# VHH binders against MLP-like protein 328 (MLP328): the designs that were tried, part 5

Target 1, 151 residues: MLP-like protein 328 (MLP328), of Arabidopsis thaliana (Mouse-ear cress) (q9zvf3)
Amino acid sequence: MATSGTYVTEVPLKGSAEKHYKRWRSENHLFPDAIGHHIQGVTIHDGEWDSHGAIKIWNYTCDGKPEVFKERREIDDENMAVTFRGLEGHVMEQLKVYDVIFQFIQKSPDDIICKITMIWEKQNDDMPEPSNYMKFVKSLAADMDDHVLKA

## First folded at step 1 (VHH)

Design E04 (framework vhh_8dlx_2)
Fold by ESMFold2-Fast, scan of step 1:
Structure E04 (fold): chain B 151 residues (1-151), chain A 120 residues (1-120)
Amino acid sequence: as target 1 above (151 residues)
Amino acid sequence: EVQLVESGGGVVQPGRSLRLSCAASGFTFSNYWMHWVRQAPGKGLEWIGNIYYSGNTFYNPSLKSLVTISRDDSTNTLYLQMNSLRAEDTAIYYCARVPYDSSGYLFDYWGKGTLVTVSS
């Protein structure tokens, strides 16, 4: 089986790229209230909510299983992208590289896409590929759409 | 000492409604996200829904039309209202707490559960 790879998908969303980007870039504290069926908690371990290089800890439910994920983020305002670099947690027991990039691209006045790129490398050859995590992060972007529109 | 105590279970006929309560003590209830989870005989845990400290609720999509979660922070009580009960709703129902700092396990404390049996 492949030991490393890159997954790419596009999620169609409504409204402005700027509003969606702001939510992912600066307002992660709103995630449990907006999509609590996926994300139960987010805390700052280091930095601020809108800091480049901030480290956050997420409590979430993926495939019905509660998990914890610690990440360091990188902000790219020019490309309206936020990268989440995996540091610790359940995902990192399976993967030694787990980087997820969310980029927001305006397609029309009322329509945008969230382009999700997942760069991964398995801890060893017997670990499964992270297709379940790709499905999960795609669901986060899609389900956030209604909450961003109401804000 | 943190305690969560579920109550309100029992034998109920199909089609009826039932309200479960969870009495919380030993912590500042208003600062915590709370969940309801159930386990049917011989099956795994099934998440029902949660309520954020703001009062906003989120439900398992398969159960959304059948349940309502609410909280009363003045009495430290969490509620689960269930309507149109079916035999498949027979389960032990648990309330669970999510840590305020969200730095550990999703649920750090559970109640011992209350049994709901839907039978004629």
Scores: ipSAE 0.000, ipTM 0.199, lowest interface PAE 13.4, mean pLDDT 85

Design E05 (framework vhh_7aqx_2)
Fold by ESMFold2-Fast, scan of step 1:
Formats: sequence, structure tokens, C-alpha cells
Structure E05 (fold): chain B 151 residues (1-151), chain A 123 residues (1-123)
Amino acid sequence: as target 1 above (151 residues)
Amino acid sequence: QVQLQESGGGLVQAGGSLRLSCTTSGRTFSDYVFSWFRQAPGEEREFVGAISWGGGSTDYADSVKGRFTISRDNAKNTFYLQMNSLKTEDTAVYYCAASRYPYFDYEAGYDYWGQGTQVTVSS
């Protein structure tokens, strides 16, 4: 019944918070090679790969369906967080607000968490809650773990 | 939960300076994003500037960049808007806002709002 909400989760990952943060902040061009079963392409629409306010377009597969997502990002180096603000795409047909924050927190020398916060608001009451998209972004962080560790 | 109170508004001449303060009601706010919005009579409320938790990131509306500075004092549970080179078009009611996880300029993402303080810039 809820028309808006906030999901928060923590994904345990291995290695360096700095390396994971750098991948999400500055190196999205590496995503198709690292996790091509999820992300097929990422292109810059405006800005640079590492710019605050950059606009990027993602081509990805979610629940077996190819989708497109356009986002504007915000960088917070102090907190090692990057925020993706939804602008256009399949997600935005379901949601009028879709903001995802990825924060990387070092817990021990070899263990980190990726804290994912999703702020959402549905286009209308008939739309489903975006639990499938939360599951999807969790899987991106988890599957990226092995590739960041090998870099 | 969190209560916000603005202070420092008033009348100022064009070209002058004014500093607004926003205090929280005894809550720890290190993990909050704090913003200033303003509303002129008969207009929509618009974003002015924001500062993230820890003070790591700031953002400003194009109309105020280079003139306004947002800052925070975590020890005093207070954040500020320093307004320099004021123009008559800066006349508005200024609101402080706070939330843990908003986009800076996303008004609907802010959970807590002050009551507003009037700033009038005369020529």
C-alpha cells in the first residue's frame, strides 16, 4: 500500500573500500567486462567518468529483461559514497523517484560493507514496490567483489 | 525527532551581507544532509545550497554560486548560510531542511523543515 519508501541494506565484500568506491565512482566503463551478465553497456551522456553531476546511460538485464536507465550522479568523497539519481528509463516508468546511494565502509583490513540506500516513490498505486531493483543493485555490488579483488 | 529553527534574517541593503543560522533541537546530526531553500511571494520554493554529513560535499544553485557559502558546526548542532553580495532578487523566506539520505536539490527528499526566516534586500 505504501506509495513511497526507503530501503537500506548492507552487502559484505572483501578487500579495500577505496578500490570498491573507485570502481563505482570513477570506473563504470569497467562494469560490462566485470559483470556482463548484469550490465551490457555504460555510456557518458554528459560529464566525465569521475565527474560530480555526470549523466550516464546504462544498458542492463534485470529479471531476464533488457532495460535502459539514465541517471545523474553525486559524489561524496568524504563519506566514500556515490548517489545515482534516476532521470529516465524503464525504472522511471514505475517510479517517479529512484535514488540509490552506495557507501563503502572499511570494517577490517580485508573486509568492507557496501551500504545501499534506495529512496523511491511510485508513479501510482498500481505499480509494484521496487524490491526487485533493490535485489538487482545488491547483486551488482556482490558480483563486482571478485573483480575488484582481482584488480 | 529533529526540529530545525532558523535565525539571522532581516533587512539588508543591496551589496550587503547576512548570515543565517539553523539549529537542531539537541539531536546529533553528523549523518544528516542540511540544505537551504527559499521562496519568494507567489513563487515555488527553490533550492539554494546544501552540505552533506561530515561536510564533505556542498552544492549550490547557479544563481548563488560564488556569493553564498554553506557551512556546519557539528559541536553546536548548527549550520549556516553566509550570503554575500546580496541582490534584490535574493528577497525571500529562507527555510532550512534536513534528512539523512536526500539528493541535495530534491525538495521532497527532506524530512525536516524549519518555519522560515524572512530576508529582504532593498536597493
Scores: ipSAE 0.000, ipTM 0.119, lowest interface PAE 16.5, mean pLDDT 84

Design E06 (framework vhh_4orz_3)
Fold by ESMFold2-Fast, scan of step 1:
Structure E06 (fold): chain B 151 residues (1-151), chain A 119 residues (1-119)
Amino acid sequence: as target 1 above (151 residues)
Amino acid sequence: EVQLVESGGGLVQAGGSLRLFCAASGFTFSYYAMAWLRQAPGKRREWVALITSSGSTDYADSVKDRFTISRDNAKNTVSLQMNSLKPEDTAIYFCAAEWRYLGGEYDYWGQGTQVTVSS
């Protein structure tokens, strides 16, 4: 129905906001070991693992389908947020704008969340809304929590 | 990898009982709502029972007072106790998992287990 939109959700976490932020910000190389049923690989195309503006390529499985995603990231240490701006890949055949923000927030001593914001715009009116990709990134955040707790 | 594996299906006489189990692995089980759905020959798939991450339960009218859904987060299992079984309960029973915010849009599915109720 809509040609563009913004999805927002909150994923409750048991592990610290600080450890989760570090994982998403600086340690993407650990993702295949942590959540290999979702992410099979991640490589640096440009920059370093922890640099603002780094470009990375992800190999993953979404809805049983292997896909590739190339993104440029923006780091916001003040707000404990990492933005993934879509550049190329299967998602970008469907969308011309795909920006996903993962923000780690401690609301109280026992209330820690990952706030996920997905900003999207379709390539054309015939494309589906990216609700399946929102499910996917939610599951990444939730399943990562188990691995962060063990670290 | 994500897996949901059902067990406990079989053949039972009308009025009998069966308990189905679903073993989950590869995701943070405690955050997910768990459901049982069934599909009878020549019919569409229908929802049977739901248990939320907090333990709240809901049931289809056709199975209320006869079926009980429960979960064990320590063992990553969900079970369905089926009492007073009827021939019309004959179906393949599927376990499904849904992130608690999605409201009926299941993320993960098992392969199903056959339940046959003889008259």
Scores: ipSAE 0.000, ipTM 0.101, lowest interface PAE 19.4, mean pLDDT 86

Design E07 (framework vhh_8k46_1)
Fold by ESMFold2-Fast, scan of step 1:
Structure E07 (fold): chain B 151 residues (1-151), chain A 124 residues (1-124)
Amino acid sequence: as target 1 above (151 residues)
Amino acid sequence: AVQLQASGGGFVQPGGSLRLSCAASGFTLDYYAMGWFRQAPGKEREFVSAISSSGGSTYYADSVKGRFTISRDNSKNTVYLQMNSLRAEDTATYYCAADFRGYYLSDYEKYDYWGQGTQVTVSS
């Protein structure tokens, strides 16, 4: 069983890559209102909502279980990508590396792809691979689609 | 004045149970994530457990998972740590801490307020 790896998936979404990127880059404060069945709260620990290097704390429900995740974000405007680097929380009890990159790519005037890359390393060999977390973040992008379209 | 008072420590035999309390005065816990840390003589301070401000999320060090339960009662301005199946290696001074901005598993230096601690001794 692998102790580290990289997962990659593509989520087909509607509308504008710019609008989806803006939501993930600058507007995390809207997540509880948009997808409250997944995300119950987001708070700034350090920085601003749109700052490179901002540290945020997320309260969310994954597989029916309430969890918290603290991350430091990196913004890449040239590639329309935002990276969430895991620092602390439930995920980090299982993983010593958890970096999730969301990249928004325009494919046609009305169709985009959210490319999600998850780079992970387990705390030890007995921990499960984070396929459940990949499914979770994929669901966040998919369920956000209608809310971004309405904005 | 802001104070955190940890209590409930004592002497217990291996396999026994204790419940620690952390009472806040001079401020409202409603806005604070709360953590329990411990320190044995000659060791550095170690994370034990934490609870979010709402109580909706709880966290545990691997060494105590399944044995300890953290809870809070914001109406009583108090946080609890129920310790079951105690082991000799759980012997330490236990500290409670409050973090206004959020939650830090490993960053005890980021906590805003600390209690003076309560001693737990597990011995035959």
Scores: ipSAE 0.000, ipTM 0.097, lowest interface PAE 19.3, mean pLDDT 85

Design E08 (framework vhh_7z1x_3)
Fold by ESMFold2-Fast, scan of step 1:
Structure E08 (fold): chain B 151 residues (1-151), chain A 120 residues (1-120)
Amino acid sequence: as target 1 above (151 residues)
Amino acid sequence: QVQLVETGGGLVQPGGSLRLSCTASGFTFSHYAMNWVRQAPGKGLEWLSGISTGGGYTSYADSVKGRFTISRDNAKNTLYLQMNSLQPDDTAVYFCARDHYWGLEAFDIWGQGTQVTVSS
């Protein structure tokens, strides 16, 4: 079984890449109200909601299980991408590397792609591959679509 | 100072109702999922109910489902538990609790509790 890898998926969404990027880049405080069945809370640990290098703590439900995740984000406005680098939390008990990149790409005036890239490395060979976490982050992007369109 | 304070407990007869309140201070209440937990005399902690940050999603233990309703008012920094059809085995100290951000435990901040006694 692989000990490290990279998952890539493309989530088709509606509207503007700029509006979706803004939500993921600068407006994480809106996530619990928009998709509360997935994300129950987000707290600033360091920085601001829109700052490069901000550290945030998420409480969320993945596969019916409440979990906590601490990450440091990197903002790339040129590529409309935001990277979440895993620092601590339940996912980091399974993985020693967990970096998730969300890139927003306009395909037509009303259609975009959210390209999600997950770079991972397991703590040890007995840990499962993080396909459940890929499914989870894909669901966040998909379920956020309607809420971004309303904004 | 981060703090949770429960009120609304008391003595009630079987079949009666009570509404508990939990007031939060010292943190941004709207950023945290909240829970109700109880402890009966000589027993361990029992989780009863949880509510998402915006109040749109709730969950309940089987022992209270259909009888208890959790809700929140983020403008007032207050969590509620409406308890109906109370039974003698609902006698316990009731705590509100904030979600834990680290480790194996689900809750990091607890109130002091409020006593509910159901007796004839």
Scores: ipSAE 0.000, ipTM 0.221, lowest interface PAE 12.0, mean pLDDT 86

Design E09 (framework vhh_7pa5_2)
Fold by ESMFold2-Fast, scan of step 1:
Structure E09 (fold): chain B 151 residues (1-151), chain A 121 residues (1-121)
Amino acid sequence: as target 1 above (151 residues)
Amino acid sequence: QVQLVESGGGMVQPGGSLRLSCAASGFTFSTYDMSWVRRAPGKGPEWVSTISPSGGSTSYADSVKGRFTISRDNAKNTLYLQMNSLKPEDTALYYCAKEVFRSYWGDFDYWGQGTQVTVSS
């Protein structure tokens, strides 16, 4: 098996790329209310909700297991992209590099895509590839769709 | 290459105060959590305190709350620990450590040689 790689997926969503981008960029505090079966909590460790370089701690359920994830984010307003750089947590026991980029692209007046790019490197050869985490982040974007549309 | 150089330890009587410093190099200091960890004679390492990159969030072990204050100066790449009301039980070698996550488990990174604090009467 590969020791490092890049996964890419495209999630079709409804409405405005600007509204979806705003939710992921600036409004993570709304995630537990919107998709509470995935995300149970999110707290600021450093910075603000909309700060470039902000560090947040997520409490979530992945594959029926409660986990914790700490990340530092990078904001790219020109490309409507936000990058989550993995720092610590359950994911980082498996991976020494875990960077997830969410980019919001308007395709037509009624259709957008969330392009998710996951750049990863395993801690060691015995660790599994993070396909389960790719499935998880894809489900976050998909399940957020209706909540963003109604906001 | 990460380097952390602790200083400011010494001998002090119970009730005294000391201020520890840690000079950091080899990484972008302002983007990392920084922590103080101590090891008492014959014991394992004990986490003491953590400070966020901006200094806006701090946390402390129950044994030191109200007595110790962690702070940082990002312009000088320096971490501090102000220790007040010192007790004999605070006698230990004190290390500064880069990025210790405390919400899930207590992992320790030792990058310095430590500075000795001895509290005796």
Scores: ipSAE 0.000, ipTM 0.323, lowest interface PAE 10.8, mean pLDDT 87

Design E10 (framework vhh_4orz_3)
Fold by ESMFold2-Fast, scan of step 1:
Structure E10 (fold): chain B 151 residues (1-151), chain A 120 residues (1-120)
Amino acid sequence: as target 1 above (151 residues)
Amino acid sequence: EVQLVESGGGLVQAGGSLRLFCAASGFTVSSNYMAWLRQAPGKRREWVALIYSGGSTDYADSVKDRFTISRDNAKNTVSLQMNSLKPEDTAIYFCARDLGEYYFRGMDVWGQGTQVTVSS
C-alpha cells in the first residue's frame, strides 16, 4: 500500500472557466448557498476572501459525516489555479500532506474542465488512501457547475 | 496566567542560522495551534510559520525551505530553526497561540518578541 501519492482527475464543465475560477478564487462565501448539501459553512480565519495566503475553515458533510477542514490557499492567476494546502481537520487526522489544486482550463468554447490534482502523504501505514476525499472534491466541482450556469 | 516568552534572537551574518525558543506557561502547546510572526522596521506584522495540534506545519512562501517550526511537548516549548538567513529576515519575532477550533479568533500574541538582525 502506498504511503504517499498524487491523484489527478478532470471534471467536465458547462459554465465558463473564468466564472468557475472566480468562484473558487474569490467567492467561497457563496458555496453554502450553491452546494449546501456538501458545504454548510466557510469562514475566514486569516486574510480576505480573495487574498493569496488566506486561511479558511470549511464545515462540510463527506460520506454522511460532518467534518471540518482548515486550509491555506495559493492563487495562481496565470494558470487559473487555486491550491488548497491542508493544515488541520478530519482529513489531517489521516494525512500529513494534503494539497489540492483546482485548475480551470478552457480548450474550446464547448470543452471546459476543472483539473483537480491531489498530492497526499498518510500519517501512518494504517490510514487508508484518500480516494474518498478525491471523490468528494470532484463532486464539489461538478455540482458547482449548475450554480455557475445560473449566475 | 497564560504567557509566552521568546528567546534566541541576536545578530547574525547573511547565510547564517539562529534558533528561536518560545516557552509557554499556563497552557499546553500540544493542545493548541502555535505560530511565529515577525514585524520588520516600518512594516506590518506578518505570519511566518505555524504548527497545528495534529503536528502538521506550514510556512509563508518567503521562509519556506529555510525555516522549521517544531515543538517539545515535554518542555512545553515551540522552536523556530532559521537557516540561510537574509537581510530581509531582520525583524522582531513573536510567538503566538491560536485556539484552533475557535476560528472567529485571530492569533494571540503574548510575548514581547525577540529581535533578529541579519547583516549583509
Scores: ipSAE 0.000, ipTM 0.109, lowest interface PAE 17.2, mean pLDDT 84

Design F01 (framework vhh_7z1x_3)
Fold by ESMFold2-Fast, scan of step 1:
Structure F01 (fold): chain B 151 residues (1-151), chain A 126 residues (1-126)
Amino acid sequence: as target 1 above (151 residues)
Amino acid sequence: QVQLVETGGGLVQPGGSLRLSCTASGFTFSSYAMNWVRQAPGKGLEWLSGISGSGGSTSYADSVKGRFTISRDNAKNTLYLQMNSLQPDDTAVYFCAKDTSYRYGLWSGKYYFDYWGQGTQVTVSS
């Protein structure tokens, strides 16, 4: 069984890459309203909503279980990418490295893809691979689509 | 007091190999990612490689991927860079840099390293 790895997936979405990127980059405070069945809350621990290096705490439900996740983010405006680097929380009990990159790529005037890259390293050999978390973050991007399109 | 001290630089022929070391003190070494960065004459800083606090996760710049290997020995508080198949354009001052977190990398193309070593010179020439 692998102790570290990288998952990559592409989620087809509607509208503009710029609007989707803005939501993930600068407007995380809108997530509980948009996708409240997944995300119940998000708070700033350090920094601002739109600053790179900001540290945020997420309260969410994954596979029917309430969890907490603390992350520090990187903003890459040139590539329309935002990286969430795991610091603490339920995920970090299973993994000692958990980095998720969301990149937004315009394919046509009305169609984009969200390319999700998850870089992970397990706490120990007995921990499961984070395929459940990949499924979770993929569903966040997909379910956010309608809310971003309406904004 | 945090200190990072690089060693292992020197003159090497094209196609040769060198191993750089960086000895760390003044912080809990295993709790932070470590990075290698270089600066060639007349050029800016180039990030080369990063390694997580445990050593289990690594990443490399395209310019060195397949030729350089980053590693660490947490019991010795030491970071390494094994450099193989050296080319004249690898000539630079090489720095080790302490990350502010367990995971390595640049933040929006900018370094957020809180401490840097003094650097060690690597010269690749005949």
Scores: ipSAE 0.000, ipTM 0.121, lowest interface PAE 16.2, mean pLDDT 86

Design F02 (framework vhh_7pa5_2)
Fold by ESMFold2-Fast, scan of step 1:
Structure F02 (fold): chain B 151 residues (1-151), chain A 126 residues (1-126)
Amino acid sequence: as target 1 above (151 residues)
Amino acid sequence: QVQLVESGGGMVQPGGSLRLSCAASGFTFSDYAMSWVRRAPGKGPEWVSTISSGGSTTSYADSVKGRFTISRDNAKNTLYLQMNSLKPEDTALYYCARETVRYSFGWLPTYYMDVWGQGTQVTVSS
């Protein structure tokens, strides 16, 4: 059946769109301290922390399992969006396309959201849809809000 | 170029206190989790404590929990270990270490220390 698809989720935020965007765009080195129950480490494979096209490697726990994810990022300052293009890792054993876009939007003075778009394609028909990964990235955005508010 | 230099060791009697320092240079200190590891005479290395890159998360070996406190000052590129209620069993060479990760796809991530200092001796005599 569905071998590819697009998931879209909106996560309400209390911290500013600018602070959240800066965290996801330029400050991934703060993630283990902010949300260490999800993310245990982030390292640069190529580029800088704030480089368009930087390649980073994430060590994280998803559904109680430690996993590794290697991605190349694209920065869109005009739309306050960061795209993570999946290259290698546990996710890529299940999917051959895994692109996650985090966009930070101020809809009104008190309505701030992180819009998460996940574009995916399975390795084969026997693989499950990545709804568990969508739940995971939604949790990252939600849990980061508490840390951004304190910063 | 990358260096870790420990200081603050010495001789102390049981129940005493010491504060160890580790001066880091040649890398962006605030980007790395840091650890203290000790080696007692005739024994292998024993992990003592770790502090996250930003300092918000700390962990301790059961043998030192409640007695030792790890902290860091990223502005000064310095790691600290406050040691209270010292015991003869705490006698060891104490090393400052930088933590990094090695991994392979399909395997669990492996955390290891890739840069070590020369160590500072702590002797607790009874």
Scores: ipSAE 0.000, ipTM 0.109, lowest interface PAE 17.8, mean pLDDT 85

Design F03 (framework vhh_8k46_1)
Fold by ESMFold2-Fast, scan of step 1:
Structure F03 (fold): chain B 151 residues (1-151), chain A 125 residues (1-125)
Amino acid sequence: as target 1 above (151 residues)
Amino acid sequence: AVQLQASGGGFVQPGGSLRLSCAASGRTFSSYAMGWFRQAPGKEREFVSAISRSGGSTYYADSVKGRFTISRDNSKNTVYLQMNSLRAEDTATYYCAAGTKLWFGSLTESDYDYWGQGTQVTVSS
């Protein structure tokens, strides 16, 4: 209903916060092998796999539909967070602002989470809210946990 | 269907500038990527520049990088090619192309499914 908003969720993890952060920060090239049912490809458009400000292009399947997404990333090592600033792709036809922050937090020895914050603004009032995209990125974080545990 | 009309060609001296325009009609302009290709007499058609659906991604052939700038105005259904520091070797017919299945631009001619008539650029030696 709103034209802009912020979604926040927490995904419980079994693998270490450090290993998850490294995967999302520096090792996106492993995503198709780890969670190929979601992510079919990741390529560098500009920068390196681990550089602040790198621009990457994702090929993925969301709600049974193949999509592409281009983002510029921001790395925050102090807070173990990586931010994806949406630039182009299917999601950007619906939204003019799409920023997704993945933060990896160890609250206690056995309480590790991925905190996902999605900041969004619609292209126009007729567009749906990005709740399906929130569900999608939650699934990426959850499914990645099994592969991090094996690493 | 998509229809493309290229214009803005002409005669210039080396070091001169020209701005080419490609007006699109038919399918929603912001839903496809655009490219510019050129062909000199007796030569194969070659890639010049491309631009994504939103205009956020641009691509250039090494021979024109730093001299040519591609842009688009989705409100006017037009793609532009600003050509600066023109050289005799830039003499060619310039074609604009639409890739209705492309999100981003492509350097590959066969990825484009609609083509304009072309506009002639002649750089006098």
Scores: ipSAE 0.012, ipTM 0.383, lowest interface PAE 9.2, mean pLDDT 90

Design F04 (framework vhh_7aqx_2)
Fold by ESMFold2-Fast, scan of step 1:
Structure F04 (fold): chain B 151 residues (1-151), chain A 125 residues (1-125)
Amino acid sequence: as target 1 above (151 residues)
Amino acid sequence: QVQLQESGGGLVQAGGSLRLSCTTSGRTFSNYAFSWFRQAPGEEREFVGAITWNSGSTDYADSVKGRFTISRDNAKNTFYLQMNSLKTEDTAVYYCAARPSYLFGRYTEDEYDYWGQGTQVTVSS
């Protein structure tokens, strides 16, 4: 049975890669207004909204359950990627490694994607694989696209 | 009023060196990247090099790599292009430009919000 793994998916986007990257990189404070059915709050624990190494706390609903997630982020402007390194929260009760990378890629003028990479390691063999969390973060990217287009 | 102003252009002999400056005014640019572009007579404008304001990360066109160096002085709101081992084919009008840093790695002209007027560099044989 796999105790660790890497999930990769691509979410097609209609809104610009730069607007999406800006939102994920620098404007997490807009998430509750944009996708409030998923994200109820985001607060800074350390750093600024646009700081490399900032620590943020997310209040969200996953599968009908309110959860909390504390992460340290890494910003990679060269690759238009933001990495969320899991520190504490409900997901960390299941996993001892949970790193999610959101990369925004424009392959052509009309072919824009969010590439999501989830690197995970379970706390123990009895824990389920985090496929439900992959589905959740995929839905965040997809639903944010709708908001970016409406703005 | 937001302005980018180039200086330091001129005439130099092949094998020589020249340093260009670009001074910014009218706003702060903490989340911006700055680039140098150049345009030779009868040619399209081409990317030369870039630097991010916060981290100082740099990128260069292959044609200038190893010869040109870009740097910044955040306290003076100025960034520089140090040009060494100049060649006659480096003759061009040099432009400084600014764009959001989250677009770093993308150097198409339409990504840039602000442009300077340009400064002439002429390299003689």
Scores: ipSAE 0.000, ipTM 0.128, lowest interface PAE 15.4, mean pLDDT 86

Design F05 (framework vhh_8dlx_2)
Fold by ESMFold2-Fast, scan of step 1:
Structure F05 (fold): chain B 151 residues (1-151), chain A 125 residues (1-125)
Amino acid sequence: as target 1 above (151 residues)
Amino acid sequence: EVQLVESGGGVVQPGRSLRLSCAASGFTFSSYGMHWVRQAPGKGLEWIGNIYYSGSTFYNPSLKSLVTISRDDSTNTLYLQMNSLRAEDTAIYYCARGSRITIFGLVTPYYFDYWGKGTLVTVSS
């Protein structure tokens, strides 16, 4: 069985890649208001909302279970990508490596793709693969679509 | 100005090994992931693998047994070590700058913003 791997998915969204990228890069404080059924809170542990290397703590509900996730982010403005590197939380009880890259790609004037790449390594062979977390982050991008379009 | 210069290509016999180098300049090398890509005569581009700025590597599954990618951030140099070379490995080898891990064959290739001019490897008896 695979103990590590990489998942990749494409989420079709509406509007501009720049506006979606800005939301994920610099405006995480808007997530609870936009998608409160998924994200209940997000706080800065270190750095700023828009700084490379900022550490943030997320309070969220995944599969009906409240969880906490601490991550360090890396900003790549040239590629319109932001990486969330897992540090602590419920996800890190299952995985010792959990890096999620969100990249925003303009396809037409009104259509974009959010490309999500999840790089993972399990704590041990008995842990399940993180397909539920991939489904979760995909749903965050999809549900944010309407809120970003109206901004 | 960003520059990538490949070197180390040439004619090698089947079964031998070869190491290619890519000298990078004009940007903070240690902050970027790097890729190796090849193109055999009359064929399309084939992604070989990449190395993230953290040092983690990902390879094309069809090529993983043949290659190792490494980097030396102190000299701004990317390496591709190839072992057990076969005639079908004859190609122009390019290094390319990227900042994300990707797996070609499952997803359309991610953005590569700068490429070298390539170095030719010919595997013949």
Scores: ipSAE 0.000, ipTM 0.104, lowest interface PAE 17.7, mean pLDDT 83

